# Designs tried in a protein design chat: VH-VL binders against MKRN2 opposite strand protein (MKRN2OS). Part 6

Target 1, 223 residues: MKRN2 opposite strand protein (MKRN2OS), of Homo sapiens (Human) (h3bpm6)
Amino acid sequence: MHCAEAGKALIKFNHCEKYIYSFSVPQCCPLCQQDLGSRKLEDAPVSIANPFTNGHQEKCSFLLRPTQGTFLREYDGRSDLHVGITNTNGVVYNYSAHGVQRDGEGWEESISIPLLQPNMYGMMEQWDKYLEDFSTSGAWLPHRYEDNHHNCYSYALTFINCVLMAEGRQQLDKGEFTEKYVVPRTRLASKFITLYRAIREHGFYVTDCPQQQAQPPEGGGLC

## First folded at step 22 (VH-VL)

Design E2 (from C5 with light chain S32E)
Fold by OpenDDE, look of step 25:
Structure E2 (fold): chain C 223 residues (1-223), chain A 124 residues (1-124), chain B 112 residues (1-112)
Amino acid sequence: as target 1 above (223 residues)
Amino acid sequence: QVQLVQSGAEVKKPGATVKISCKVSGYTFTDYYMHWVQQAPGKGLEWMGYINPNSGYTKYDPKFQGRVTITADTSTDTAYMELSSLRSEDTAVYYCARGGTYDWYEGDNAFDYWGQGTLVTVSS
Amino acid sequence: DIVMTQSPDSLAVSLGERATINCKSSQSVLYEDNNKNYLAWYQQKPGQPPKLLIYWASTRESGVPDRFSGSGSGTDFTLTISSLQAEDVAVYYCQQYYDYWTFGQGTKLEQL
């Protein structure tokens, strides 16, 4: 029973004119050893949102996970990502050389992209049927798998485009979808991973505060 | 009308390479997989491999792996099968055949159209 | 690999009589999700390429006479010619296309 170490929340606080990242606010500043207990409200720690979610809790969503391991533990930033689509019950439909799989587990640490708007009730009611009908096509048999063309990503994108078409929306190519929806989230995830690993190793991570460009002194108008 | 027209018969020596063409018409070449099938004289049908003309992706039967190369030229709507290191056992009629599509609207992988076949004779 | 085995290897049938060819797969070619059998039947006449007769185990290809029918599911399939015609003399092949593409060894149908 590998206790899914629920990704520890990250916090950011200011001290010593630096941003300090940690899993919790330490009693003393790791840089200057001053007590952090008497902080001004202005120096309140900011929680850094975890970009990873339990994919099985994300309905009607596009999911990304590492093909091997987890984002926080094993992912090296170069490894291939596996993608899937969730139904309304959190089952993850995904395509591989083994065909279409329906995973009830294994996506507990995923990047998620919602595919439906909250007001798309009609599509939500039909989602599971659409996804099942799509997935049962002979187009997604194991022997049709192609690493570069007919793969997990094309499966997910083709389904998304079917949904978009059904809603009278313009279809997205791979580049558009990737740039608009995937890249921003993966960048955020990458930053989070970097922080998380650094903190895990050293107990904290430090960055420079963006220098508030000193507003040039408002030139006193000589009256 | 869908047509698959193959190149003419070939006579080759052992160790040589043969390249057979299959020109298609009457449908969109890139929408369907192109398969190649071997049939030795008086024997059954053996699948050799296929190509997705759209992606260029190929897969081969392990029996032919390393000797067979399937290619597609989308500009001429022509598929090719190249078989190297020919042996007497490679004497056969070779067929191109249209398979199914990767499109989810047409999921049939049966071979609905065939070329007329190309006889390859390997003799010393 | 899925192995396809036909029976018999050869069959002689009188004109107007029923011809039956069996095909067995080493594993099921039924896709459970869409409930389709990925099985085809081909007819091959001497000097000609194979011609598709039946796909999805029981669906006739366009232009195929009604006397040809396919039946079966899972691992056991049958091609039936209800009333043999002289033009039906040929070699018949079953094929699975569930996991790659494999053919039966063929059945030679002759006229008595």
Scores: ipSAE 0.052, ipTM 0.655, lowest interface PAE 5.5, mean pLDDT 90
Fold by ESMFold2, look of step 25:
Structure E2 (fold): chain C 223 residues (1-223), chain A 124 residues (1-124), chain B 112 residues (1-112)
Amino acid sequence: as target 1 above (223 residues)
Amino acid sequence: QVQLVQSGAEVKKPGATVKISCKVSGYTFTDYYMHWVQQAPGKGLEWMGYINPNSGYTKYDPKFQGRVTITADTSTDTAYMELSSLRSEDTAVYYCARGGTYDWYEGDNAFDYWGQGTLVTVSS
Amino acid sequence: DIVMTQSPDSLAVSLGERATINCKSSQSVLYEDNNKNYLAWYQQKPGQPPKLLIYWASTRESGVPDRFSGSGSGTDFTLTISSLQAEDVAVYYCQQYYDYWTFGQGTKLEQL
């Protein structure tokens, strides 16, 4: 075994008065060529949180994925997103023009929003029954699907609001749920995708530190 | 200023029922959970239950389930706690306390405002 | 069912000295999604209701003197009074609000 996979993990470290992003700490600084393996970095590398998760390992969660393709490889930031709700076994209930689907695969790269918060964990016992009963109602038949008002998002949000009502919590309208909980996560995901692709293509990515302008140190070493 | 004002002390016989009021002012009554807490003489604090005054939703500690009823009257901004089948062990000070909001994600919080307490004495 | 255990049960401290009170939960009260500990501290003087001192484990409630501080995470928490004043003589309770609302048994703080 001779290689390590760079996967979805990203790091940031400071060197040469720049922020340098990569999949791992390289043996040599890509700017000054100084050997980082035998040198003390000024600051410890910072791990950048991956906004994506395997949705089939998430319980009782709202999931987002691109309707077509995956986030890291194909998503252009503008195309449609598809949403669903996981049960306690990671089965993703989702509504489309084909009706309610119960997916055991296809959501392995998802943005996840946990729906059971502190003081709501008693709902876990009833979740699968509530989700199945909700999903088999006549409201979610294929012919009722409509792009603007009766779609995958309204299906998921309507279920969320049934749960919130049963738990004595405030119900959410679409605008509120989207702006408070979805948009922050999709903004983080968009930034991560941009960074990930730049590193994949060029091996690293560099930005200025919020510091006075400085020249990179001169250096040499084996890489 | 936020205030929670409770009804006065009561003396009851075993088997009776007591109903304590908690009138609020200085905030929107229907925006926050209202909790009830028992403190027996010389003892610590024990949570009894809460109400969402906006929806009427209640939750109770299992130890009090079946004996406690929490209600709210939004026309008078008053919460009530009723404890039935009183026993000598129910002799305590009872507090109302304001909890968090109903916001799903980060609404819950500690009890930032408390009523002055209501002593209930249960004796033969 | 999260049990809160305080130590010590009683503590005597001279004026101007540091007082520390510990609180241990039987389960973590840290919600990792928002990185918050659902833990509070209350002060209760004789004949008065409890008064909130600290919430989110370390956030001081408005109007609480800066000599009060909270620390810890997960299952182990500490309330510190950096320099005891006479008005700090009281019973102190920790309380979790992660799953239901449960209080520690209390710690009685007395002046030496």
Scores: ipSAE 0.597, ipTM 0.803, lowest interface PAE 1.6, mean pLDDT 88
Fold by OpenDDE, fold request of step 26:
Structure E2 (fold): chain C 223 residues (1-223), chain A 124 residues (1-124), chain B 112 residues (1-112)
Amino acid sequence: as target 1 above (223 residues)
Amino acid sequence: QVQLVQSGAEVKKPGATVKISCKVSGYTFTDYYMHWVQQAPGKGLEWMGYINPNSGYTKYDPKFQGRVTITADTSTDTAYMELSSLRSEDTAVYYCARGGTYDWYEGDNAFDYWGQGTLVTVSS
Amino acid sequence: DIVMTQSPDSLAVSLGERATINCKSSQSVLYEDNNKNYLAWYQQKPGQPPKLLIYWASTRESGVPDRFSGSGSGTDFTLTISSLQAEDVAVYYCQQYYDYWTFGQGTKLEQL
């Protein structure tokens, strides 16, 4: 039953010179109680996509989840994230002090970064074998686990870099990968969590509309 | 209006260090990467490195690695580029340039705004 | 590193005529996930900073005249000026921003 909430989008709409966020478009504005039925096209509600996905449905992807709890419920923005790599069947390969694990469940609310496009057929056919061969290396034995240097992130990044190398692409260091691919998604997730929790608590969330800088009146050319 | 204003021209001796500032206005400083580009007289453009002013993360071109330091002061909306162990070959105009912001669709972008440039002359 | 190679190194074109500058990357700068080419074109006039003309290989920057257009995909790109104006005399650079940031060597465009 918990899987159904993770996929719901939020709604953003304009009213009372403010942006209002909710799980659905209400019949009446929560601020002024006016009916919202007669909206101009310019005031059409905007759907804010849920940044979280079921990781087991994401093929050949880098996944992020909280080490404890879920993003929407318990995550405080400071707790450690656990990372993994999915195979073509949605099994999540991840590295911990217990070694490499192959999870068939537990990643139902994750941030995903696709690592392979569906049209990359050659790599797709080899992905599972490559991931398994990589994961069975003695480099990823439990006793080699180190929180700071040899961890779940280094496991995933090393695999990604092996794929990049195989494709003739430049390898990424931890900082570059984080800044380029992880930070944008986690920032979006953080904003979503804030909105989601506020709406859950209060029924709606309100923000100020960015002041449309009044375009200077186009000087009416006096004909 | 977006503006990038750099510090004035510098004359340095070989082995010295130069620090150039780039003050920004007209946008949120922390929302965009700040890049630095070198251009030797009559030569092309060469990327030196960048900073994410929000995180402080930096990346440098290997050619400048160990000599260049890029910093950001978010309180003053100013980026800095420091180049040490100056050589005659470092005589160039240096530009700050606003890069992209990262989103889940596009990622980084081209350099849409540039500083006016700072001439650094390295002479004995 | 992705190497950018422009051709020609210099070009002289009469006013009102078409100018064409080519840029080749050593590797594809097409990102498959979003189907965008991470390629830009810049104009630089003497004593001025570069000005962005085109990004994503074919999108014009705001305020850039319609006579400027970018085309190409993957490794081969072209900047076209449909009708050369006197103010278009400059050095033009292509740039990739797919893997780090690298520029072409530049093409000097002169008036005949």
Scores: ipSAE 0.034, ipTM 0.607, lowest interface PAE 4.4, mean pLDDT 90
Fold by ESMFold2, fold request of step 26:
Structure E2 (fold): chain C 223 residues (1-223), chain A 124 residues (1-124), chain B 112 residues (1-112)
Amino acid sequence: as target 1 above (223 residues)
Amino acid sequence: QVQLVQSGAEVKKPGATVKISCKVSGYTFTDYYMHWVQQAPGKGLEWMGYINPNSGYTKYDPKFQGRVTITADTSTDTAYMELSSLRSEDTAVYYCARGGTYDWYEGDNAFDYWGQGTLVTVSS
Amino acid sequence: DIVMTQSPDSLAVSLGERATINCKSSQSVLYEDNNKNYLAWYQQKPGQPPKLLIYWASTRESGVPDRFSGSGSGTDFTLTISSLQAEDVAVYYCQQYYDYWTFGQGTKLEQL
């Protein structure tokens, strides 16, 4: 495969009273070396969803990527993140100190939030025009860029709120959008990056099953 | 405790206009969409449109657009539906119904509370 | 526009027996991002407004007897009444609220 490695799944399975994470079910348990033929696991392996997608395949979406590098290879959890909005052709509109960019590449490993919800799909016909008209206004010139109050995030959120106003929906403030929609996805991404790197480095990752019932339920029966 | 109470039955001539009220109690009127639904005698349900009572924003089914006007009076917690240029096929029971919230994500919902209905009869 | 088609148009069921009503949408009403089907079922008795029974395809509205259940996904949905009671004689409507609000034509349920 020559495409980005976004979309690679992780699995979790239970063995030796541990949760074991890997890219596939191994032939032998990495802890006890017991043969794990596909019929030896009492519980089916669980897939861990990949939080990353190719942003250029997403329509009408809010995208998040590291400003430098990629999530899986380079992101350290503390470096800046950049945001943008896709049009209907996967072109990513994003604002920086250089003005509004219209990227056809560079967003192949992104977190995506779809912006058109049920009962909003009529906007798709006008989306590209609205996004272009919004982006060519004087508000988003390069010299107006400011790190704290007039940046890539405020550009994206201001556009989202223009769309919500046109659809008779309630406006979103920055804190609300971030806490309800961005943070949950970045938390999942952070966990996935940790697992992915550990598995890549060591072949597997293991955590405790501290609530695995090895004892009778408390209060079971009148003894 | 949620109640939607509609105005009484009306008899109209073709070409006339009718205005039906829907008074709300038991919840915050400005937090939910208010929808209007038509049901002709012996027939099914047809969505007509809605209003956001907080902003006055409306949307209509194209079938009724141009003849229906939905309004809200937040001082009395009352929604109104006005249907103009009445025809005999507009003879129906008209319902108001509470919809979802205005939230961008998962705001839309089914109709959990309905008015009692208002019969409008259009006859020559 | 999403067209909702119910089947059958009417049915007769003996008290205590199972009733099944089907609803088909012309387009999917599943929003994959939240994995919810924007589909509801209503019961309507003569001279009364519709009463919400089921929303999100399978979630029973508060106060609705547990003999009512909804199932299905995407384009195909079913309302099941596990043991018909006399008070269940009514017309039943499905409704999608994914894109606009459209109703099926209704299914008249009668006591056999």
Scores: ipSAE 0.562, ipTM 0.787, lowest interface PAE 1.7, mean pLDDT 88

